# Ledger of designs, part 40: VHH binders against Trans-3-hydroxy-L-proline dehydratase (lhpH)

Target 1, 355 residues: Trans-3-hydroxy-L-proline dehydratase (lhpH), of Colwellia psychrerythraea (q485s0)
Amino acid sequence: MTKNIAQAAVKFEQWQPKIEQESYLTINSLECHTGGEPLRIITSGFPVLKGNTILAKANDCKQNYDQLRRALMFEPRGHADMYGAIITDAERDDSHFGAVFIHNEGYSSMCGHAVIALTKTAVESGVVARTGDVTQVVIDVPCGQIYAMAYSHNNVVKHVSFQCVPSFVYAKDQQVEVDGIGMVQFDIAYGGAFYAYVQASSLGLSLVPEQQEKLIAYGRKIKQAIIPQFEINHPTTAELSFLYGVIFIDDSPNQDVHSRNVCIFADGELDRSPTGSGVSGRIALHHAKQQIVLNETITIESILASSFSVRAIETVCFAGFDAVIPEVTGDAYVCGKGQWFINAEDPLKYGFLLR
Key: E = the ipSAE of ESMFold2; O = the ipSAE of OpenDDE; V2 = 0.75 times the mean of E and O plus 0.25 times the DockQ between their complexes.

## First folded at step 18 (VHH; framework vhh_6qgx_2)

Design r6 (from p2 with S57N; at its last look DockQ between E and O 0.03; V2 from the best seeds 0.00; counts 0 for: pae O 12.9 > 2, placed apart)
Fold by OpenDDE, look of step 18:
Formats: sequence, C-alpha cells, structure tokens
Structure r6 (fold): chain B 355 residues (1-355), chain A 124 residues (1-124)
Amino acid sequence: as target 1 above (355 residues)
Amino acid sequence: QVQLVESGGGLVQAGGSLRLSCAASRYDFTNYAMAWFRRAPGKEREFVAAISRTGGNTYYADSVKGRFTISRDHAKNTVSLQMNSLRPEDTAVYYCAIKYGWGMDSTPDQYDYWGQGTRVTVSA
C-alpha cells in the first residue's frame, strides 16, 4: 500500500476524545514564557473556582481541585519547573480579570513573569481592547491589584511594564546556620512575596547554568532553615505570611547590567527569569540601603541572561513600613497552544514528579 | 452585531416587584459580563447591577443593594434583574449591556453593546 503520511498527520491532529465511550476532562491553555520562565495560561475547561476574592478562589482550587493542578503542572503534561495561571473573573470592578498562580508545590501570591505574559497576551488576543500604542491592563492576583501597561507597535506588544504592590524591607542583616553550608547571612524583603536575599559569592556559588543543581540544593536548604527560625507576618494579609523563596544575588558578567538574580522557590523551582516579585523586593532593599534613588532604573538579569528593568517610582507608608512602588519592565513570548486530556481511567492522570 | 432585547418593564405600585430580562437572539454571552443600567428622566445613565462571565460574581449599586438581584442563564443567553421593594425613585428606562472580555465594571463607557431599553414606572 502507498503510504500517505500527510493524510495520516491530519487524522492524528483531528483525534478527539469520544465522550460517548470514555470520560475525559479537556483543558485548554496558551503557552508562554517570560525570559525563559514558562507560563501555562489555563484558558478553559478548568472548574469554575468559588469565592469573591482571588485568595478565596485559590483556596477553593487548593481544597477541591489540587489534583488538576498536579495534572497540569507535573509530568507528563508539565515538568518540575512548570508555572501556571488560572484566569478568573476579576475581584474588583475596575480590574479586567483575575489570576490564580500555580506551580509544583502549590500556589503563589505574585509572579511578575506571569503578569507580563498575561498582559501581553490579553491585549494581543483582544481580551483587553487595545487603546492605541499604550494599553492599561489591570489584573487581580492573590497579593492584590496589579496595574500593567502594554506598549504596542503594529498590533504587537513589544514590552510590558507593571507596578507592583508596596514593597518593603522586612528584616536586615539576619543569619542562620545551615547544615552542610554554614552560617548564611540574609535580608528579607517583600515584593508581593517574601524572599530571603543572599549574596552568592559569600557561599562560593556562581549564578550560571552549570551550577543550577547546587543553587537549587542551597536554596532549598536555606529556605527550610529560615522558616522555623524566623517568623514572617504580613502586616495586613495573614495568607501572605510565609517565606516564598531564596534569591541569590551576584554581579553580572555583562557590562551595563546591574546584577543577577537566581530565585529558588516552591519545592526547588529555579526561576528562569529575574523574578518580578523578587526584583520588586530587591529594589525596596536597595532603596532602604540608599544604594539607589527614586526613579533610578537598574537592569537585573537571570541565570539565562534574560533581563528585567526595575525602578522605584514612589515612596509610600504601608501599614507602618517604609515602602516603595516598584515598576518592573520586561517582555514575553507565546510559544504554543495546548489541549490537555485527562482520562478518568488513566492511573497516572494526576501526574507525577521524578527528580 | 450583537442585538440585545430587554423585556419585563411596565407600571408597578410602590413596594411591588418586576423581573426584567435581556436576551440576544444570535449571540453567545458566554464570554461577556452583563450589566443593567438605568436612566431616569432628566438624569444621567447610572449603574444598577453587573454579573460576571461565569455568574460567580455580582455587583450592585448602593441604591439597589438588598432589593435587586441580577442573574444569568447561559443556556438561554439571558440576563435577568429581579427588582423587589420598588420605589418611585426606581422609575427609569432600564438598559441591558454587555462587556467583552473578563471582569465587570460600573462605568457605562466600558460596555460594548446596549439594548434599546425597557421602561419601568413605579407609582407612589
């Protein structure tokens, strides 16, 4: 028989679950990345989350649909470093939409790389109507309301800037003894999530891809050592009162770049981007230390040399803390579309992680 | 073009009830937030109530809170406004509106399509 591979390919592409014969959940997504950090935007097929706030919706997901988080974030549909956003109705009437963020461990309060990608795709898809060359996008996320600006040229978003929540220093010049590492000096700052900031050079770490496993290991150990020794309390929102990750800082090998970040968060995820919430907390820290001035822009790059620009645009008092409003700028790319099938009869339907 | 048709308006005594309905004959509302606005004689159009795309969230003007209930039926592509404990000051032309995309809004400028309106008159 003459083989017709073109016809076969089309048939494969046209395959769909047979609802009459089997039970499937079908979930659709838009696949993006910001600076290399993935974002799976879950667009349809996910159960409607209950609650009047984004935090409530996240909790509903956690309590009732966490198996679907796993199915979408873990193997074989994802991987250990996957990140996702479930788009929701807005919490506030002056917001365009909401988002619940998910990763390998659970749920996050804020993610800048996701905000950038969501903003770009919302404008380019028409979810948010374009208003000339600059379009405002307002997104409700667990940590609050985020204002973003999409800058377009020829109907393409070229970059996104967003204003983060009031960011502030929580603790300076802290130390913790970590088994196998020694005494670790760190600062804690909040930029939508609490991070411990550590100088990589003090521990003999290099912020290069070749040391990613060591960075993950150190980050996890440091995070776990800090948690029982240091109580973190968000001044207004109890749900945000935890250490989210560890950010290693070092000089950049590139001229005109201020520094590098490598964020280790969740259960050992390494952010491929400079980490939007991370650089937000960081700019607050630098400002508090008088290392930068208001409106001064610095460029921070990731382990992949992808970069965000960040500046403090305003000083504010936030619940007794001296805080700044960070503006973070970056760009994202759409890298695919996904249609995911969960077969009720599949023993591995809710995913797994092997590492 | 989206065609919205309001119904259910009429004359009612103070303290009475009415149920307004808005339907689209050839358009899927699944991806739209829905809202009701009203315009009284000599006044500007004002926000009454909104319901999110999924129906999971609702928002009301302070003036109607506790008296009016907005709901939607996705299968029938309709939005309804149950109005209880009506007052003379509720007299107005009521308009159905849809907002493309995600989220609700209390400002008329954010809505994309409008019905022709249905008149509600509440007598003292």
Scores: ipSAE 0.000, ipTM 0.233, lowest interface PAE 12.9, mean pLDDT 91
Fold by ESMFold2, look of step 18:
Structure r6 (fold): chain B 355 residues (1-355), chain A 124 residues (1-124)
Amino acid sequence: as target 1 above (355 residues)
Amino acid sequence: QVQLVESGGGLVQAGGSLRLSCAASRYDFTNYAMAWFRRAPGKEREFVAAISRTGGNTYYADSVKGRFTISRDHAKNTVSLQMNSLRPEDTAVYYCAIKYGWGMDSTPDQYDYWGQGTRVTVSA
């Protein structure tokens, strides 16, 4: 037996399942956050997903491997607010790679915080060859093709910009009765996913960490009240025809930024970032309301005071909607690498949530 | 797209030997078990041999035990079948297959990806 902790630590670090011990599956990840929102980038060990589109690959995962999503998102390997990306082959010939987005409720169509982290790590790892101080990364995601730019200084990516899909207002000045809250006013916009946008002050909410449980509770109630009362139809892709989340908007205590965004999505997740697809829908709303002009940049912060910048760079007609193309800018940080074991004999191998 | 390419089939006399190989495309298959199945003329696809994802366990159909040996090479993403003491009853198209997850399986429906097959003919 080892009696010296330094020598013992080496033995702990060297532990691996024995070749004869066939109960383990091994899945590897790169652990990141964007503005505080986690991204577990699953890099190897996951099943090779079937399908010619990213959306089809997500459906294959849902049908055949959803227990692995739970194993990686739920406790003990993850937590109630965990978010991940499964790296896949590209859907399109002119894209670098594809990504399937996973979380506690299932699968999402778009994730701006993930695009930022994927772009940074793709360039810094060499998955996408660096082409100078600015490198383009093109990623296929369930809602479409994302063009991102990594801006480097001294070979470190300092920020990432991406152009979101055509973003548009779906419905303005709507209202719904919400049990326990009352009448709630909202707009619906699409920025890669459909969101309901709600003024926090109208409900007596403050967008501060101390109110996270109230924000989650209200977000869940509002989402569930809207879903049965309003039809949401994506103009070209039926699988995207759903309300993804509720975004609370308010002024920021920081006078150097435009406003604050807090998104409640999935199964009660609170986005620690300003929500990239959410700010994309917001810029479409602001443009449609004549509150901003093209190429006017605004900075929107999260509940943690991390921020994204966003602007509408052009207008486009998208399947009968007056849409804009948003550009979102932010940064991510690598905070770990993971090697995860899923043991067939573990009665809790597929995870659990207690939150 | 996952591709499995079998090779090494051919014509051989009874009592002879043949080595089949299956090359898997350039994905990470470390969590995949691998197997060989065969289909003789007029028969359903039948299990031949399987090897676990680690290579630590193997399983054989009774008809081939002691004559066939399955092996895999993780670095090359290959699985092989050494076929000795061949009999005319071994004549078939041999298929490579892989499945994700724990353990091995003799049931074709449990396998995720299949090769196109390589023909083995054993003459009397």
Scores: ipSAE 0.632, ipTM 0.875, lowest interface PAE 1.5, mean pLDDT 92
ESMFold2 (binder alone), look of step 18: mean pLDDT 82; pTM 0.843

## First folded at step 19 (VHH; framework vhh_6qgx_2)

Design t1 (from p1 with S57K; at its last look DockQ between E and O 0.87; V2 from the best seeds 0.73)
Fold by ESMFold2, look of step 19:
Structure t1 (fold): chain B 355 residues (1-355), chain A 124 residues (1-124)
Amino acid sequence: as target 1 above (355 residues)
Amino acid sequence: QVQLVESGGGLVQAGGSLRLSCAASRYDFTNYAMAWFRRAPGKEREFVAAISRTGGKTYYADSVKGRFTISRDHAKNTVSLQMNSLRPEDTAVYYCAIKYGWGYDSTPDQYDYWGQGTRVTVSA
C-alpha cells in the first residue's frame, strides 16, 4: 500500500550513486555571479592539469579534457552563457593560485568578472588568509599575473579591486563591411583580451535586455567579418593573438554613471557584467584620446545596470605600445554550491546547447 | 606537480611474497583509476593490474590472476599490489600509474601520471 512518506524531501537529498556503479564521475563547484555574469568555480573532481604555465594548463585541458568543459558549461549542468574557472597551482612563486577560464566556445585569456568572484571567495573561504580589512589576492591567469584587493567590512568582502595587465589601443578608426548590417566603424583595444569597440547608436542598437537577441546577432556577425580582414598580433604571446569579442558602447539613461558597455564574446555569449577586461581596454582608449586623466574614475554599467568602476592608475611601455594599468572595482555574490554527476552511460553526458 | 612514489620492491625467493605500495601527491584523485605496470629487462612495459576510481572493480593480466591483488586507500591516495606465489618471470621494474575517468586501460600511453618504478627480483 502506497502511503505518505515522512520527510520525503530530506530522503531525496540523501541520493548518491550506488556503490556498485562504476559509471559516475563527481565534480564539485561554488556558484557565483559578478554583476549578473555567472562563475562556476570548479573546486574538486576535475583532472590535475599538466603544464608549467596557466596557458599550458589551459592547452592540456583543451587537448585532453575538453569534453569535461562541455559537460560543465553546456546544458543540462550549465547553459549557453555559463562561465567557469578551474582552480590550479600558481605558475609563479609569488602568486596564491592559478585559474583556467572556460566557457561555451572554449577558453579565455582573462575574465574580470571571474577575478572579482575568485578574489572575494578566496578570502571568504580562507584560501587566502585575511590581512586585515584589505587583503591582497594574487592570481595567475592565461594573460599574466593579476593583483587583486579584497575590501572587507565585518569579515564580509564588500568590493574587489584588481589591476589589469598593461592595456593599450591596438587600432583606431577601423571599418568593415558586414553582411546584413552595412559599414561598421570600430576601434580595437587590449585589456587582457582584444575587443572591437562599436558605438551602438551608429547601428540603431539600444543597450537594453529587450534587444539581447539583436545584440548577440550583430556581435557575432561583426566579429566574423573582422577576423578574416584584420590581423590581431599579441606582441609577446602568440596564443593570445585573437579577437575575443565585440563591445557595444553607448550613453546610459542613468546620469550618475559614465556610460554602458555590452560585450558579445566567445560563441555568442552576452556578458551580464560590464566586462572587466572590456572596461580596461576602454579606459586605455579614453586615455589615448585624452578624454580622461590618470586616477580619474568612471563608472560603466552593464545591460542589467550592474556596474564596475575603472581608472587608469599608471602609464607604462608594453612591448612598444603606450599602455596604461587599469584598476577595475566591482563585487560578486555566492549564489550556490553544486555537486555534478557525469554518467558514462548517459548519451548526453557531455552536454548540449539549444540556444 | 603530481608525484607517484613506489616502494616495497626487493629480492625474494620464488614462491615468496612482496607488497608494493604507491603514494600519490596531495591532489584530489577520487576520479582516477590506478594501475600497476612492469618492465622486464629488454621488454616493453606490460599491464599487471588496475583498480577502478571507486575501488569497486579490479582487473588483472592473465599472467598474474590469482597471485596478485590490487587495492587502494582513497584517504591516503595510495595504491598497493600484494604479490604472492612469485615466479622468476615476475622479475621487473614495477610502475604505478593513474588515469582520469571511467574504467581502465591495459595500454601504457593512456595513463596520465607515472611513478619512477621499484625493482622486484625473484630468484629461482
Scores: ipSAE 0.643, ipTM 0.870, lowest interface PAE 1.3, mean pLDDT 92
Fold by OpenDDE, look of step 20:
Structure t1 (fold): chain B 355 residues (1-355), chain A 124 residues (1-124)
Amino acid sequence: as target 1 above (355 residues)
Amino acid sequence: QVQLVESGGGLVQAGGSLRLSCAASRYDFTNYAMAWFRRAPGKEREFVAAISRTGGKTYYADSVKGRFTISRDHAKNTVSLQMNSLRPEDTAVYYCAIKYGWGYDSTPDQYDYWGQGTRVTVSA
């Protein structure tokens, strides 16, 4: 009926709920990815979360607004592997802002790909004032305070490095019997979250996109098998005392890359990135095993061949654990902007997942 | 932390007018309904008026209907209450409150944040 498709397109683009339409909530976001892993930065329209800590705010979200998490993370607004960050006031006075991380299962304690994206966009947007070619960004996240550095050239952030929380090995040379898989050997390390690290080859897994379903299945099964059999206690923060995911490790097809890993976390999410917290825990593990030295940089790639560089820059004693301070480096991209509407009348307003 | 700051209260004679304002700082309240409540001496907090998140709908207690007008400015994150034809029974501390989500509530327990209140005294 329309003879001018351009005019129609503009009209479609300009669609907004009318003032008379009281059924719509409006939530805005900045859409990013780090190494292919999505990050939906929720910028406005979300409830002001209550609490003095990021963890408290996350809990408030969980208790009172989890339906909004689902609405934003699940279909049709998201997908099974969606990841989001709710920006908040800083917990600490010397932080720029805080972030609550959300995904398909709920909430995470740390997300490196998110930190990279948040840092980049914070500097590029002016949320954090530039201090030259290098700008420090300090973000409060559930696991603690993260110090990040945005490296810019010509007012464009080219890459981000962040120092992760003290990362340490929690358990080595563990094993668990998994139905349908067999005996699985694993290490547990913490890099903002606890991960079980498994050699993919030992299970006949290949870290390639073609085996994504198998990886997810195995990861989920292994995670579920470990949880009841192995108690995880964070030495200082009870809320962090759980197994977050399973990370499969293998050689990279690229000889110039140290290794490849795939993280299965939450309820079967496959991290498209090397997993910032994962590589943080991993570098602690490698250090403990004397496979790397301090300040040695290794490159770890994801299932998509996207890569993070990681090194241990310091050894520290953390609540009785020998730990390292990891520095993780990567880059993120803004890939869109979102305005999301939640209609009270929509029977699917809080989203769904089909697997 | 969300801060709601009320202003505009004071002493006024019966039949007079006051305009209350509430300013919410630091946050986007696009999806919040805004409301006024009041507490008279010796009485419980009662609903006065509310305005929807879009500003498209307003609600009033029967006791103030036709006399009070609630309005909001989204850009400034403010809500106002124009009070006309004031009566001694309107004497109270007036509180601004905000509620996330759809609709409004005439009961205070559903509101997320509150102001400290502004006193309105109407003399006979």
Scores: ipSAE 0.754, ipTM 0.912, lowest interface PAE 0.7, mean pLDDT 94
ESMFold2 (binder alone), look of step 19: mean pLDDT 82; pTM 0.843
OpenDDE, look of step 19: ipSAE 0.747; ipTM 0.907
ESMFold2, look of step 20: ipSAE 0.621; ipTM 0.869
ESMFold2 (binder alone), look of step 20: mean pLDDT 82; pTM 0.844

Design t2 (from p3 with S57K; at its last look DockQ between E and O 0.88; V2 from the best seeds 0.00; counts 0 for: pae E 2.1 > 2)
Fold by OpenDDE, look of step 20:
Structure t2 (fold): chain B 355 residues (1-355), chain A 124 residues (1-124)
Amino acid sequence: as target 1 above (355 residues)
Amino acid sequence: QVQLVESGGGLVQAGGSLRLSCAASGYDFTNYAMAWFRRAPGKEREFVAAISRTGGKTYYADSVKGRFTISRDHAKNTVSLQMNSLRPEDTAVYYCAIKYGWGYDSTPDQYDYWGQGTRVTVSA
């Protein structure tokens, strides 16, 4: 055994595939989280995704490189609740860059926690040049163009706000029978993705970490029950016409916080953040129900008590729907850097998930 | 945008030498193999040489083995083809191409991006 652990550590850290080892692909990432929800920003080594739109690029990934998604999101490189972003060229000329979002099931149309993290890191890294204490970052994502603002102090981004896509209520006061649960009442709203909003108390659920398994189970079951019984059609974009997740809502134990919610999405992934797109849809729902007014800010916390602030800043008509433009505010943290190797000879090279 | 730009083509006498270069830009090519193909007049595009993503392995068509040498500079994202002992039958437009993943392919359909080509003419 080596008694010089420092030297050993350096050697371990310096390990690289040799030139003779041709079986390795190398992919790099910036590791972040927003409110506890992870974001693996895939920065290099990923295939060039083809297509003129972010959706097309996502589809290209899905069709041709989904194994790489799995390799990066699944064990051992990731975990069941991993979330990632593949940075791309911008779709629009007035955007800085694009992003394809990936998770345990596949691909997401919108991710607020990701937008916050991408915005922060884009400004701090110099991808987007600072314009003072406030810097605008425009990102193309599957659901559209997102305008974000990085607020800095002493060259450090302190928080990020972004305007979400027009968010609207799709359906109110719906119900579905779910095996093992019973009749579930829900609303559907869109905030970059369609969510079913459910009151947790109605099902005897508590939005606490101790009930995470139950929340996941219920969320999955409810989602699966709704999908076949309730057709969702996005008014302009067919690719967005699906139920993305279930959001359980409850009161917060903190009286200063408006509420708590937990989003179950993808294949049973639990969002550690309040869910940016979720709170966007939610603010639309609250507005429609006249529970909030324009520019009223509410704070929504996650299962981890991490919080987003959200407000509706404008009302708009979106393809026949009464909609609002949500502004979501939060903060992200860089928590690491990754260099990932995919060895062709590794039988588990494309990852796995154990539940 | 991914771009591949070939250079170095021209007219050369039989027995002469040329060095082709291809510069890739617009992306990270760490996991891309690079290859040269050529298309002679009236013929289909054919494989000439390839170099692995790491640069550790090279591959050649039988027709060019011992005469051509492929190399790459990862820092510059370039691939080069040193062509020696050129023959009239080497006359063609030479194309640079890249392929993501492990290994190489001798068929053009497996490559993701192509250059515009550079013309090589070998006179008798």
Scores: ipSAE 0.776, ipTM 0.919, lowest interface PAE 0.6, mean pLDDT 95
Fold by ESMFold2, look of step 19:
Structure t2 (fold): chain B 355 residues (1-355), chain A 124 residues (1-124)
Amino acid sequence: as target 1 above (355 residues)
Amino acid sequence: QVQLVESGGGLVQAGGSLRLSCAASGYDFTNYAMAWFRRAPGKEREFVAAISRTGGKTYYADSVKGRFTISRDHAKNTVSLQMNSLRPEDTAVYYCAIKYGWGYDSTPDQYDYWGQGTRVTVSA
């Protein structure tokens, strides 16, 4: 036996499956977050996905490897709010690489916090060669081609910007009776998904982590009350015709930023980031209300006081809506490197969720 | 793109030997098992040999056991098939194939990627 804790620690650190242990698969990752929202970047060990398009590759993963998505997203290797990106070959000749997005509920066609983390790590790792203080990174994702810009200072990427879809106000000054809450006033806007925007102070809510349970409960109730009373129709894409979430807004205690933004989405999930599509819808609202002009940048905080900046860079007419093109700017941090083992003999090898 | 390139085929007299090689390129294949299949004239593809992702286990069809040896080089992502004591019935196109995950499979449908094949002809 090892008599010294330092010697014992080295032996623990050096553990690896033995060559005789055929039961282990090994998958490697770079662990990141963008404003608190996690991104597990799968760097090696995942199956090579089939398909000539990123959407086809995502469907191959869904059809043939969905158990691996669960293994990497669910407990014990992940958690109920985990997100991942599988790096792939580019679909297009003028893109740097492709990405398939995975999470606890399945697959995403686009994810702003992931674009920020992928762009930063691609430049800092040398996957995309630097072209000066600003480096363009072009990523193929299931919904299309994404152009992002990495802004460096002393060879460290300090922030990332990308352009969002045409964003517009869908409905203003709406109200709904919500059981247990009363009358709730809201606006509906689209920034990549439809959100109901609600002033938190009007409901006695504070946008602080200590109120996360109340924020989730209110967000769920408000969403459920709106859905049967309001028809949500995306003008060009039927699959996007649904209310994705509720965003609570309020002033920030930080005088150096514009405001705070807390998104309750899906079935009661709370976004740790300021929500890229959420701030995109907000800038459309602010522009329509004549509260900002083109190219005026505002900074919006999350519940964790992490921030995105957003501006409307141009106006467009989108299927009869007066829309803007938002540019969202944020930063990401690498917080770990992972080596994950999936053991064929483990009855829980494909993960589980308890929350 | 995943590329599997077989080499080492040719014409060999009965009782002779050949060494087939297959190079897998472009990706990390540490979690892939590798296998050889063959197709004789007028027959279906049949399993020949497989090697586990770590190289720790090997599997052989009864018709080749004791005569063929499969091995792999993890660093080069190559799999080899040493074929000794060749017989005319070993005449076939030999295909390299890879499968993600644990174990192996003797059915072609379970393999994810395939090479183009290399012809082996064993003369009487």
Scores: ipSAE 0.622, ipTM 0.870, lowest interface PAE 1.6, mean pLDDT 91
ESMFold2 (binder alone), look of step 19: mean pLDDT 84; pTM 0.859
OpenDDE, look of step 19: ipSAE 0.741; ipTM 0.906
ESMFold2, look of step 20: ipSAE 0.550; ipTM 0.839
ESMFold2 (binder alone), look of step 20: mean pLDDT 84; pTM 0.858

